# VH-VL binders against Large ribosomal subunit protein uL30 (rpl30): the designs that were tried, part 15

Target 1, 158 residues: Large ribosomal subunit protein uL30 (rpl30), of Saccharolobus islandicus (c3nh88)
Amino acid sequence: MVELLGIIRIRGWAKAPWYINETLEMLRLRYNFNTMMYPKTSQILGMLNKVSPYVTWGEIDPDTLKLLIIKRLETAKGDKVSDSYVKEVLKIENIDTMVKQLYEGKIYLHKLDQYFKLPIRLHPPKGGFKGSVKRPYKNKGEFGYRGDKINELMRRMM
Short names: E, the ipSAE of ESMFold2; O, the ipSAE of OpenDDE; V2, 0.75 times the mean of E and O plus 0.25 times the DockQ between their complexes.

## First folded at step 7 (VH-VL; framework fv_bermekimab)

Design b117 (from b82 with heavy chain S31W; at its last look DockQ between E and O 0.06; V2 from the best seeds 0.00; counts 0 for: pae O 6.0 > 2, placed apart)
Fold by OpenDDE, look of step 7:
Order: structure tokens, then C-alpha cells, then sequence
Structure b117 (fold): chain C 158 residues (1-158), chain A 119 residues (1-119), chain B 107 residues (1-107)
């Protein structure tokens, strides 16, 4: 099974420094409240640590991922993702099977940009951020690693 | 070490123009946004203008909008402030300041350059 | 625009004293608040950012607290080198704005 990270950009009402922006773009997190999913690798973690003041991330669970796909992921044409669409383009039976295969490492969302609009666009969190976006999550803030708490935040942003 | 050095200040007549410069060293200038902040004699601090790391975004205080232009040359590590239609109320020490991680805090400042008017 | 109101405008204190300076924003700015120290003839120096985070190299006797609209800078035990003017600054939105300043002077 593959560990999957959900990553959300939480700062971006202005241009980021060049060295940060370059990495953010590589992660497909060009705009505020963009979200992406990546396998947990040393390379990804290195990039996240570099841009940590502008993003938050953690381990996304299957239920949250499924909701994300259903509610916020769009097809290349801008439509909602359906079981029939998944079957058509990925030759996968349905969204549930898609989620399963993501965690099995059979497919990677970041490689499916020909079929889906990436990154996924989220709304500002309902109720607002609980802490300062200019402070680390571990210190009454919002940026950086937050583990499984990424699911709660992501759900508030769907 | 991070260093910012302002220049170009002096005595000017009302209605005239003046161009301030700020030379940066000790860090990758093109990575950071930078600001101008001014301080009238015996008064408090007033933010004047900001420019993003690549110059794509510029912000101005209402008091200088339409008269001042902020710009930068990343190849030379220089920040500029073109001040047109100068007024007596523009009398101040003008500081160049580096932006902190796009947080819009000022973590490093220059020594400032004084702009005054002939009496 | 967001107005920042500092109080007091001046305070007389002695070495060893606890000094408290307050800053109030005209609207909520979360924790997007910085504190600066300025000595005569010198440029300001960043002390605190994000309301309570201490800038590198700043003595631990300086601390910041608050969120929303009310903020406080505290010097736990005033030292001779701390006599200066202090400014708060909101980093929530443009235009960026400073408080009016607080001069800490000898009693």
C-alpha cells in the first residue's frame, strides 16, 4: 500500500519569493487553496519542507479522497467525475476502484492530468482557519505538516 | 550578511522629481519582495510602496499613488523609487526594507536616505 | 485601511521594570502583527512577527501576545539598551500600516 499525502496551499494572496514559487509550481500549487495528492516520497517531502510556510499537508484517508474526487475533482472538460467517466478514461470500474488503485500504487493522480483538471480547487475553509496561516501548525498555526488532521481541513474546504 | 544601502536623497524643490536607489547585498535579491518605508522628522513610520520579487506586483500607499513609482533591477540588485511631483509632506528619511517570506514584515532595513525641501 | 492604535504614546521606566505596550487594530488581523524597535538616528529593528514569534537574535525578555485586534509587547525586565521607540505594524493587508509608536524613556 502507498502512503498518500494531501497538500493544500494556504497562502498566496501575493506573489511568493522566486525560490518558493518555483517549487509550488512544480507541485501544481500555483494558487491559494489549490490541492494536490502525491505519494509520500523523500523528494516530495523535501519539496514540502522547502515551501512549508505556504502549504499544509498530511496523510489523506480513503474516505476523504473519495469525497474530494466526487465533490471537487473535474474532468478535462470541467464536468463532475462520474463512475462512467472513470470507466471510460481509466478503464476502471468506478470511483471506489479508482481510490483503491491510488492507494495500491497502480495509478497516481498527478499523472492523470490528461483526464482531470489539476490541481483541484478548494474553497476557503468553513469557519475559517483555526490558527494563523503565518505560523506552523504545531505552534497555533496552519502551515506545515499536520498528519491525519489534513482530512478535517480538506473536508471543510470542499 | 544582509545589507541594504539607500542613496539619492537630498534637497529638492516642490514639484520636482527625485529618484532613490537601494543597493542590496548579502542575499539573493531576486528572491525577495522589497519595500520603501519613510519617516518624517520626529514622526512615526509610514509604509510607502512594495514590489514583488520579480516586479510583477506593485503596491502603493494612497498618499503617494500616482506620484511615486517603485521598480527594481534584479540583475544589479537595486531597488528604485521614482518620486515625481514632490510635496513638502514627502519630507522624510526613506528606508529600504526586505520582505520576510512574503509575510509583509520587514526583517532587514537600510540606514535610510533623507529627502528634504529647500526653504 | 486598517488603523493601528498604540498605547501609551510614551512611558517612563527604570532599568529592571516590566514594560507593556498595547496595539489595537481597527479590524481583525488575526496574528499578522509585527513589533519594531527604533533608536534615535537608526533604522527600525524587527523584534516580533506573527504576533508572538521572536525574531532571531532578539533577547528573550521581549515577548508578544494577542490575536484578532488587541496585541501586547512586553519587556519583562527593561535593560539600558531597551530605551527606544517601539512600533506595531499590521501585515494583514495592503496598505500596510504602523502604529503611532511608543517611546520608552528614562524615569
Amino acid sequence: as target 1 above (158 residues)
Amino acid sequence: QVQLVESGGGVVQPGRSLRLSCTASGFTFSWYGVHWVRQAPGKGLEWVAAISYDGSNKYYAESVKGRFTISRDNSKNILFLQMDSLRLEDTAVYYCARDYWEGYYFDYWGQGTLVTFSS
Amino acid sequence: DIQMTQSPSSVSASVGDRVTITCRASQGISSWLAWYQQKPGKAPKLLIYAASDLQSGVPSRFSGSGSGSDFTLTISSLQPEDFATYYCQQANSFPLTFGGGTKVEHK
Scores: ipSAE 0.017, ipTM 0.620, lowest interface PAE 6.0, mean pLDDT 92
Fold by ESMFold2, look of step 7:
Structure b117 (fold): chain C 158 residues (1-158), chain A 119 residues (1-119), chain B 107 residues (1-107)
Amino acid sequence: as target 1 above (158 residues)
Amino acid sequence: QVQLVESGGGVVQPGRSLRLSCTASGFTFSWYGVHWVRQAPGKGLEWVAAISYDGSNKYYAESVKGRFTISRDNSKNILFLQMDSLRLEDTAVYYCARDYWEGYYFDYWGQGTLVTFSS
Amino acid sequence: DIQMTQSPSSVSASVGDRVTITCRASQGISSWLAWYQQKPGKAPKLLIYAASDLQSGVPSRFSGSGSGSDFTLTISSLQPEDFATYYCQQANSFPLTFGGGTKVEHK
């Protein structure tokens, strides 16, 4: 089983060096509240450290990922993702199996943009942010690594 | 308490320009996108223009494109709307509105300022 | 551009009534829809965003539903302070657009 990082852009365009903007574009995080999931690798963590003032991330759990797929992920044509759609395009039984295969590392969402509209666009969080988006999460702010608290935030943004 | 206060409205004659201001207080202005929305007397709401939190992106309704310019001064917490080449259809109450974390939902509005085109 | 169509244009109701207002988008907007309340001489007030999420401080008698192109605002038990005009607004894409409004009035 692999860990998946859920990553949310929480600051819009700010004054940033060109290399930070390049890294955000590589992560598909061009606009505020763009959201992507990647396997937890040293390369992804290195990229996140470079862009950390603009994003927040943590380990997404299977229940939150399933909700994200059901509520926010769209087919490439903009339709709602269904069990029949994943069976047709991924040759798997249903969304539960899709979630399982993502955690097994058998499929990677960021490589499936021929079938799904990526990045995912989340709504602003219900109840707003609880700290400054210009301070690290670990220091009473919002940006950077937040561990499993990413799941609570994502659920407020669906 | 979040406050937005518009100013600069008035009667405008053909060939003249007008600049509206919106002064923000009670929140960190540079964290939020802001918009202008207008309402002609007795009519509905019409979105006019938007500017991102840092000023890097600007959007306009087609009816005002090339005539109006949105801008902001984050050091003074002020949003502006420069209105050139005014027309009769520009007569309206103009509101500034805060964008709820660039979700394009307007969670706080000013009281509005009236612009009247006098032909 | 996305056209937003509200119905009805007005409704007469009494305190305690259930009031339902609909809003249709000319193309799909997922759940990117807000509802506003506006009283005469006042600025609009955000009630609901993301189609169904209540803004802070909004009474639970207000609810929103719908996805795609068809949306509903419901006031489960109308109160005297709820007589106002209500607007929907799509937040899907620029240009942002509002519905024509629905006036909720006495009787």
Scores: ipSAE 0.143, ipTM 0.729, lowest interface PAE 5.5, mean pLDDT 90
ESMFold2 (binder alone), look of step 7: mean pLDDT 94; pTM 0.958

Design b118 (from b82 with heavy chain S31Q; at its last look DockQ between E and O 0.75; V2 from the best seeds 0.00; counts 0 for: pae E 5.9 > 2)
Fold by ESMFold2, look of step 7:
Structure b118 (fold): chain C 158 residues (1-158), chain A 119 residues (1-119), chain B 107 residues (1-107)
Amino acid sequence: as target 1 above (158 residues)
Amino acid sequence: QVQLVESGGGVVQPGRSLRLSCTASGFTFSQYGVHWVRQAPGKGLEWVAAISYDGSNKYYAESVKGRFTISRDNSKNILFLQMDSLRLEDTAVYYCARDYWEGYYFDYWGQGTLVTFSS
Amino acid sequence: DIQMTQSPSSVSASVGDRVTITCRASQGISSWLAWYQQKPGKAPKLLIYAASDLQSGVPSRFSGSGSGSDFTLTISSLQPEDFATYYCQQANSFPLTFGGGTKVEHK
């Protein structure tokens, strides 16, 4: 089973060095509250460390990923994703099976641009941020690695 | 307590300039995008301009582009709208509005300041 | 630019009535829609964001629904303080645009 990192851009309008912006573009996090999911690899973690002041990330769980798919992921035409759509374009039974295959590493969301509008745009968090977006999560802020707390934040942004 | 207070409205002549201010309190102003929204008397709402939390990005409605300039001073918690080449169609109550965490939803509004013209 | 068409332009209703207001976007805006209430001489007040999420402090008799291009604001049981003008606003793309408004008034 593959661990998936959910990554959210939480600072987007600040002036940043060009190499930070370049890495954010590679992660498809061009605009504030863009989110993407990638397999947890040393390469992805290295990129996240470079852009840490502008993003927050952690291991997304299957229930949160399913909710993200049904509430925020859109088809290429901008419609909500349904079981019938997943069946048509991925040739699998339903969204539950799509989630399972993502965690099995059989499909990768970031490679499915043909069928889905990526990156995913989230709403601002319900109730606002709990800490400053200019401080690390581990120091009562919001940016950087937050482990499984990424799931709570994502649910408030759907 | 979140508060936005507009000032600088008044009666002016067409073609002149006017500068509106919006003073913010009760929240960390430098963490929020802010907008100007106007409403002509008896009419609906019209979005005018937006500025990002750090001032690095600015957006304008086509009707004001090239004539209005939005700016902010985060050290003083003030939003500005510089209005040049004023036209009679700019007659409105001008509101400043806080952007709910840059989602483009306006969760707090000032009471507005009226801009109107002598005939 | 995305035009927002709001209907009806006015609603004549009594306290206790269910009131339904619709808003249509000229192109798909997903769930990027807000609803505002405005009383005469006052600034607008945010009721609903993200098409269906109730803003903090807003009574539960208000609800929003819809996605894509068709949206609805519902007041399940109208109260005296709900007589006002209601606006929808798309938050999908600049320029941000509002519907023309719906005035909810006493029968």
Scores: ipSAE 0.086, ipTM 0.709, lowest interface PAE 5.9, mean pLDDT 90
Fold by OpenDDE, look of step 7:
Parts: structure tokens; C-alpha cells; sequence
Structure b118 (fold): chain C 158 residues (1-158), chain A 119 residues (1-119), chain B 107 residues (1-107)
């Protein structure tokens, strides 16, 4: 099984240094409230630590991922993702199976940009951010690693 | 309570300059992007400019680009709009508005300040 | 630039009426759409953001729907205080743009 990280860019208006922007672009997090899913690897974590002031991430759970796919993921044409679409383009039975295979490492979302619009765009969280976006999550802030709490945030941003 | 108060509007001659101010209170000003939105008399709303929370990024409508400059002083909780080379079509009530967590929505507005032109 | 087209430009209604206002974007904007209410001599007030999220303090008789290019603001039962001009606004990309407005007035 693969551990999947949900990553959200939360500071999009501030100009970042070029080397930060380069990494953000590599992660497909070029704009605020962009979100991506990646397998938890040392390479990904290294990049995240580099751009930590601009992003927040944690372990995304299957229910949240499914919800994200249904509510916010778009096809290459800009339509909502359906079971039929998943079957058509991925030869997977439905979205549930897609989610399952993502966690099995059979498919990776970041490699499916020919079928889906990536990154996924989210909205500002309902009720706003609870902490300062200029501070780390662990210090009453919002950026950096937040573990499974990424799911709560994502759900408020869908 | 969040409050935005515009000032600096008035009667001006074409080609002249005017500086608008917006004083913020009731929230941490330095954490929010802010906008200027204007409304000509009897007309609709027009977005004018935006500035990021730290002033590092600025955006302008094409109609004011090169003439207007948005800036802010976070130490004083003030947003500015320097308007140069003013034109008759710039006649409007100018509102400052707070950005909703960089979502490009305007969740709080000032009462507006009127900019008009003399004959 | 993204053009926002509102329809109708004006609507005459009575208290208790269901009022529907439409906003169409010249291109897809997903759900990056807000609705504002403005009364004469007053600043606009945010009603709905993200196409369907109700701003805090806004009565539940207001609702927003739509995604992509077509959006709708609905007032389920018009109240006396609802007579005003309403604007849609796309938040998808700069420059930010508003619809032309819809004036809801007394029949």
C-alpha cells in the first residue's frame, strides 16, 4: 500500500524566490489553493520542506480523496469526473476502484494529467483559516505538515 | 468588527493626480490582500487593482495600468491608490475591499469615496 | 478577459416572489463565482462565494448554483429588504470582472 500525501498551496499572492517557484511548479502547485496528491517519498518530502512556507500537506484518507475526485477533479475537457469517464479513460470500473488503485500504487494521479485537469483547484476554506498562514501549522499556523488534519482542511475547501 | 474607511476623493482636473487612502481596522491587515473596486455613477462595478498581503504582488485592470499604483503600509493599516493622469472616465466611487483569504472574493467593503472632475 | 453576462438586467417582483438571476461567463470558471447585493448609496455586500457557499449572516432564502459557465442566484421568497441590484463576479483569474448587474425592483 502507498501512503498518499495531499498537498495544498495556501500562499499564492506572495512572490516567491525563483528557486521556490521552480519547486512549486514541479509539484503542479503554481497557484493558490492548488492541490495535488503524491506518494509519500523522501524526494517529495524534501521538496515540501523546501517550499513549506507556501504549502500545507498531510496524509489524505480514501474518503477525502474520493470526495475530492467527485467534487473538484475535472476531466481534461473540464467536466466533472464520473464512473463512466473513469471506465472510459482508465479502464477502471468506477471511482471507488480508482481510489483503491491509487492507494495500491497501481496508478498515480500526477501521471494522469492527460485525462484530468491537474492540479485540482480548491476554494478558500469555509470560515477561513483557523491559524496564521504565515506561521507553521504546529505553531498555531497553517503551513507545513499537518498530518491527517489535511483532510479537514480539504473538506472545507471543496 | 472589520472596518474599511476610504478617504481622499474629491473634485479634480483631468490630467491631475489624486491619492486615495483606505484605513483598515478590526482585523490583522497585514494578513490580507486588498482591492480597489470602482463604480461610475449609475453604472456597474469595475475591479481596479489588487495587492497581496505583503505588497509583493500587484494586479491592475487594463484601464488603469500605467496610471494607477496600488500600495499599502501595513504598519499603519492603510491601503493607497495613487491615481495619475486622471481621465473623465475615472469618475467613480472608489471602494476598498478585503480579499477573502486570497480567493479573489470581496468579503468586506468600505463606504467608498467619490472622485469627480471639474469642468 | 472573462466577460460576465447577467440576465435579466432588471426584474420587477413582489414580496414573496421567487426571483432567479442568471450569470454566464464567456469561458469556464469552474465554481469561482460570487454574488453581491448592493443597495442605493451603499457598498456592495457579499452574498455567495464559490458559486454556492452562503456568506455568514446572509439569509437562507438566498442560494447560488451552477458550475462552469452558467450560474444562478435564487431568492426563494423575496423580502422587502431584498430590493436591490445584484452582481456576479468571477474569481477565476485576473482581471477580476463583474456582471452588468440585475436590478430587482418593485412590481
Amino acid sequence: as target 1 above (158 residues)
Amino acid sequence: QVQLVESGGGVVQPGRSLRLSCTASGFTFSQYGVHWVRQAPGKGLEWVAAISYDGSNKYYAESVKGRFTISRDNSKNILFLQMDSLRLEDTAVYYCARDYWEGYYFDYWGQGTLVTFSS
Amino acid sequence: DIQMTQSPSSVSASVGDRVTITCRASQGISSWLAWYQQKPGKAPKLLIYAASDLQSGVPSRFSGSGSGSDFTLTISSLQPEDFATYYCQQANSFPLTFGGGTKVEHK
Scores: ipSAE 0.613, ipTM 0.880, lowest interface PAE 1.1, mean pLDDT 94
ESMFold2 (binder alone), look of step 7: mean pLDDT 94; pTM 0.958

Design b119 (from b82 with light chain N92D S93Y; at its last look DockQ between E and O 0.85; V2 from the best seeds 0.00; counts 0 for: pae E 6.8 > 2)
Fold by OpenDDE, look of step 7:
Structure b119 (fold): chain C 158 residues (1-158), chain A 119 residues (1-119), chain B 107 residues (1-107)
Amino acid sequence: as target 1 above (158 residues)
Amino acid sequence: QVQLVESGGGVVQPGRSLRLSCTASGFTFSSYGVHWVRQAPGKGLEWVAAISYDGSNKYYAESVKGRFTISRDNSKNILFLQMDSLRLEDTAVYYCARDYWEGYYFDYWGQGTLVTFSS
Amino acid sequence: DIQMTQSPSSVSASVGDRVTITCRASQGISSWLAWYQQKPGKAPKLLIYAASDLQSGVPSRFSGSGSGSDFTLTISSLQPEDFATYYCQQADYFPLTFGGGTKVEHK
C-alpha cells in the first residue's frame, strides 16, 4: 500500500521565480487551484518543500479521492468520469476499484493523463480560506503541509 | 463590511488621460486581487483589467492593452486605473471589483464612476 | 477568447413565473461560470459562482446548473425585486468575458 498525497496550488496570481515555476510545472500545478495526486516519496516531498509557499498538501483519504474523481476529474474529452469509462480505458471494473488500485500502487494518477485531463481543477474553497494564503498552514496560514486536513480543504473546493 | 468606492471619472477629451481610483475598506485589501470592469451606457459588462494581491501580476483586455495601466497601493487600500490615449469607445461606467479568492469571480463591486467625452 | 452567448436577450415575465436564462461558451469551461444580477443604475451583484454555488445572501429561488459549455440560471418563482438584467461570466480563461445579458422585465 502506498500513501497518496493530494496537492493543491493555492497561490496562482503570485509571480514565482523561474525555478519554482519549473517545479510547479513538473508537478502539473501550473495554475491556481490545480490539484494532483502523487505517491508520497522523498522526491515528491523534496519538490513540495521547494514550492511550499505556492501549494498545500497532505494525505488524501479514499473517500475524498473517490469524491474528487466523481466530481472534478474529467475524461480526456472533458466529460465526467463514470464507471463505464474507467472500465473502458483502464480495464478496471469501476471507480471504487480504481481508487483501490491507486492506493495499492497498481496505477498512478499522474501517469493516466492519456485518459484523464490532468491536473484536476478545483474552485476556490466555499467560505474562503480560513487563513492567509501567504502564511504557512501551521502558522494560521494555508500553504505547506497540512496532513489529513487536506481532505477538508479539497471537499470545500469541489 | 466590504466596500469599494470609485472616483476620478468625468468628462475628458479624446486622446487625453484620466486616472481612476478605487478605495477599499472593510477587508484586508492586500490579500485580494482586484479588477476593473466597465459598462458602456445601455450596454453589457466588459472586463478591463486585473491585478494580483501584491501587484506582481497584471492582466488586460485587448481593447485597453498598451493604453491602460492597473496598479495598486496596498498601504493606502487604493486601486488605480491609469487611462491614456482615451478613445470615444472608452465611454463607460467603470467599476472596481474584488476578486473572489483568486477565482476570477467578482464578489463585491463599487458603485462605479462614469467616464464620458466632450466634443 | 471565449465568447459567451446568452439567451434570450430579454424576457417578459410575471411575478411567480419560472424564468430560465441560458449561457453558452464558445468552448468548454468546465464549471468556471458565474451569474450576476444588475438593476438600473446599480453595480452588478454576484448570484452564482462555480456554475451552481449560491453566493451568500442570495435567495434560494436562484439556482445555477450546467457544465462544459452550456449553463443555465433559473429563478424558480420570480419576485418583484428580481426584475433586472442578468449576466453570465466565464472565469476559466483570460480575458475574462461576460455574456451579452438578459433583461427580465414586466409582462
Scores: ipSAE 0.231, ipTM 0.776, lowest interface PAE 2.7, mean pLDDT 93
Fold by ESMFold2, look of step 7:
Structure b119 (fold): chain C 158 residues (1-158), chain A 119 residues (1-119), chain B 107 residues (1-107)
Amino acid sequence: as target 1 above (158 residues)
Amino acid sequence: QVQLVESGGGVVQPGRSLRLSCTASGFTFSSYGVHWVRQAPGKGLEWVAAISYDGSNKYYAESVKGRFTISRDNSKNILFLQMDSLRLEDTAVYYCARDYWEGYYFDYWGQGTLVTFSS
Amino acid sequence: DIQMTQSPSSVSASVGDRVTITCRASQGISSWLAWYQQKPGKAPKLLIYAASDLQSGVPSRFSGSGSGSDFTLTISSLQPEDFATYYCQQADYFPLTFGGGTKVEHK
């Protein structure tokens, strides 16, 4: 089973240096509240450390990922994702199986943009941010690594 | 208690300048983007300008670009709109509005300040 | 620029009526839409953001729906304080744009 990192861009219109913007573009985090999920690898962690003042991330759990797929992920044509759509385009039984295969490393969401509209754009968090987006999460702020707390933030942004 | 209070409106002659202010209280002003939105008498709402939380990004409606300048002083919790080369079509009530966490939704508004013209 | 077409321009209604207001964007804006209420002489008030999420303190008789280009604000049972003008606003791309407004008046 692999761990999946959920990554949210939280400083949407603040200027970033061009070399930081290049890394954000590679992560598909071009605009405010874009989110993507990647397997937890040393390469992804290195990219996140480089762009950390502009993003927050943590390990997304299967229940939150399922909810994200149902509520925010869209088909390439902009429709809601359903069990029948997943069965048609991925040749798997349902969304639960899709989530399972993502955690098994058998499919990668970032490689499925022919079927899904990526990146996923979240809404602003209900109740707002709890700290400053200009400070690290570990120092009463919002950016950087937040571990499993990414799940509660992401749920407030759906 | 979030409050926004506009000031600086009045009666001016076309071609002149005005500077509007918006004083913010009840929230951490430096954490929010803020906007100016205007409404001509008897008309609908028109977005005018936006400024990011730290002032590093500014956006303008095409109708005011090059004539209006948005700015902010985060140490004093004040948003500004410098309006140069005023035209009769700039007649409106001008509102300042707080951006809901950079989502471009206006969750709190001031009561507005009227800009109009003498004959 | 994204044009927001709002209809109808006015509605005559009685207390207790169900009122429906529509808003159409000239291109897809996903769910990036807000609804505002404005009473004469007052600033607008945010009712709904993200097409369907109620702002804190807004009564549940207000609801929003839609995604893409077509959006609806519904007041399930009109109250006396709901007579006002309502505006939609797209929050997807600059310049931010509003619909022309819908005045809900006493029948």
Scores: ipSAE 0.035, ipTM 0.650, lowest interface PAE 6.8, mean pLDDT 89
ESMFold2 (binder alone), look of step 7: mean pLDDT 94; pTM 0.957

Design b120 (from b82 with heavy chain S31M, light chain S31D; at its last look DockQ between E and O 0.74; V2 from the best seeds 0.00; counts 0 for: pae E 4.6 > 2)
Fold by OpenDDE, look of step 7:
Structure b120 (fold): chain C 158 residues (1-158), chain A 119 residues (1-119), chain B 107 residues (1-107)
Amino acid sequence: as target 1 above (158 residues)
Amino acid sequence: QVQLVESGGGVVQPGRSLRLSCTASGFTFSMYGVHWVRQAPGKGLEWVAAISYDGSNKYYAESVKGRFTISRDNSKNILFLQMDSLRLEDTAVYYCARDYWEGYYFDYWGQGTLVTFSS
Amino acid sequence: DIQMTQSPSSVSASVGDRVTITCRASQGISDWLAWYQQKPGKAPKLLIYAASDLQSGVPSRFSGSGSGSDFTLTISSLQPEDFATYYCQQANSFPLTFGGGTKVEHK
């Protein structure tokens, strides 16, 4: 089983140094409120630590991932993702199976950009951010690692 | 309570310059992007300019690009709009508006300040 | 630039009426759409953002729907204080753009 990280770009309006932007672009997090899914690897974590002030991430759970796919993921044409679409392009029975296979490491979202519009765009969180976007999550802030709390934030941004 | 108060409007001659100000209170100004939106008399709303929370990024409508400059002083909670080379078509009530967490929605507005021209 | 087209430009209605205002974007903007209310001599007020999310304090008789290019603002039962001009605004990309407005006036 693969541990999946949900990553959200924050503070996207402010300019970042070029070396930060380069990494953000590699992660497909070029703009604010872009969100991506990646397997938890040392390489990904290294990149996240580098761009920590501009992103927040944590372990995304299957329910949140499913919800994200249904509510915010778009097809290459800009339509909402459906079971029929998943079946058509991925030869997977439905979205539930897609989610399952993502956690099984059979497919990776970041490799499916030919079928889906990536990154996923989110809205500002309902009710706003609870902490400062200029501070780490652990210090009453919003950026950096937040563990399973990424799910709550992501749901408020759908 | 969130409050935005514009000032600096008035009667000006074409080609002249004018500087508008917007004073913010009731929230942490430095955490929010802010916008200028204008409305010509009896007309609709037109987005003019935007500035990021730290002033590092600015956006302008094509109609004002090269003539208007948006800036801010976070230490004083003030947003500015420097308007140079003013034209008759710039006649409008100018509103400052707070950006909703960088979502490009305007959740709070000032009362506006009127810019008009003398012949 | 993304053009926002509102219809109708004006509507005459009575208290209690159901009022529907439409906004069409020249290109797909997903759900990056807001609705504002403006009364004469006053600043606009945010009603709806993200196409369908009600701003805090906005009465439930206001609702927004739509996605992609076509959007709708609905007032289920018009109240006296609802006579105003309404604007849609796309938040998809810069430059930010507004619709031409819809004036809701007394019948």
Scores: ipSAE 0.829, ipTM 0.933, lowest interface PAE 0.7, mean pLDDT 95
Fold by ESMFold2, look of step 7:
Structure b120 (fold): chain C 158 residues (1-158), chain A 119 residues (1-119), chain B 107 residues (1-107)
Amino acid sequence: as target 1 above (158 residues)
Amino acid sequence: QVQLVESGGGVVQPGRSLRLSCTASGFTFSMYGVHWVRQAPGKGLEWVAAISYDGSNKYYAESVKGRFTISRDNSKNILFLQMDSLRLEDTAVYYCARDYWEGYYFDYWGQGTLVTFSS
Amino acid sequence: DIQMTQSPSSVSASVGDRVTITCRASQGISDWLAWYQQKPGKAPKLLIYAASDLQSGVPSRFSGSGSGSDFTLTISSLQPEDFATYYCQQANSFPLTFGGGTKVEHK
């Protein structure tokens, strides 16, 4: 089974060195609350540590990923994703199967941008952020690695 | 607790300039995008300009582009709107509005400041 | 630019009535929509964001629905303090745009 990292940009367009902005563009995190999912690899983790003051991330669980697809993911044309759409373009039965195949490593969401509008844009979190976006999650803040707590945050942003 | 207070409105002649200010309190100003929204007398709401939380991005409505400049001083908690080459159609109450975590929803508004002219 | 069209432009209603206001976007905006209430001489007040999420402190008689291009604000049982003008606003893309407003008036 593949671990998937959910990554949210939580600080807007800050004046940052060009190499930081280049890495954020490669991750498709150009605007505030842009959100992407990538397989957990040493390469992705290295990129995240480089841009950590601007993002938060953790391991997304299948229930949260399904909700994200249903509520936030759009077709390339901007329509709501449906079971019939995934059947048509991915040749799979439904969204539940799509989630299963993502965790089996049979498909990768970041490679499906011909079918889906990426990145995903989340709403601001209900109840606001609990800490400062200018401090690390581990130190009374919000940015950087938060482990499975990424799921709670994402659900408040849908 | 959150408070936004506009100032600097008044009666001016067309073609002149005016600078509006919005003073923020009760929240960490430097963590929020802020906008100017105006309303002509008896008319609806019109978005005018936006500035990102750190001032690095600025956006303008087409009707004011090239004439108005949005800016902020995060050390003083002040938002500005410099209005140059004013026209009669710029007559409105000007509100500053806080952007809910740059989601473009306006969760707090100031009381507004009126800009008018009669010639 | 995304044009927002509200209807009706005004509603004549009595306390206790169910009031429905609609808003149509000229192109799809998903659920990136807010509703505001404004009383004469006052600043607008956010009621609903993300098409259906109630802002804190807003009474539960207000509700929002819709996605894509068609949106509805409903007041389930109109109260005396609800006579006001209501605006929708798209939060999908710049320039941000408002609907023309719907004035809810006492019958």
Scores: ipSAE 0.255, ipTM 0.761, lowest interface PAE 4.6, mean pLDDT 90
ESMFold2 (binder alone), look of step 7: mean pLDDT 94; pTM 0.959

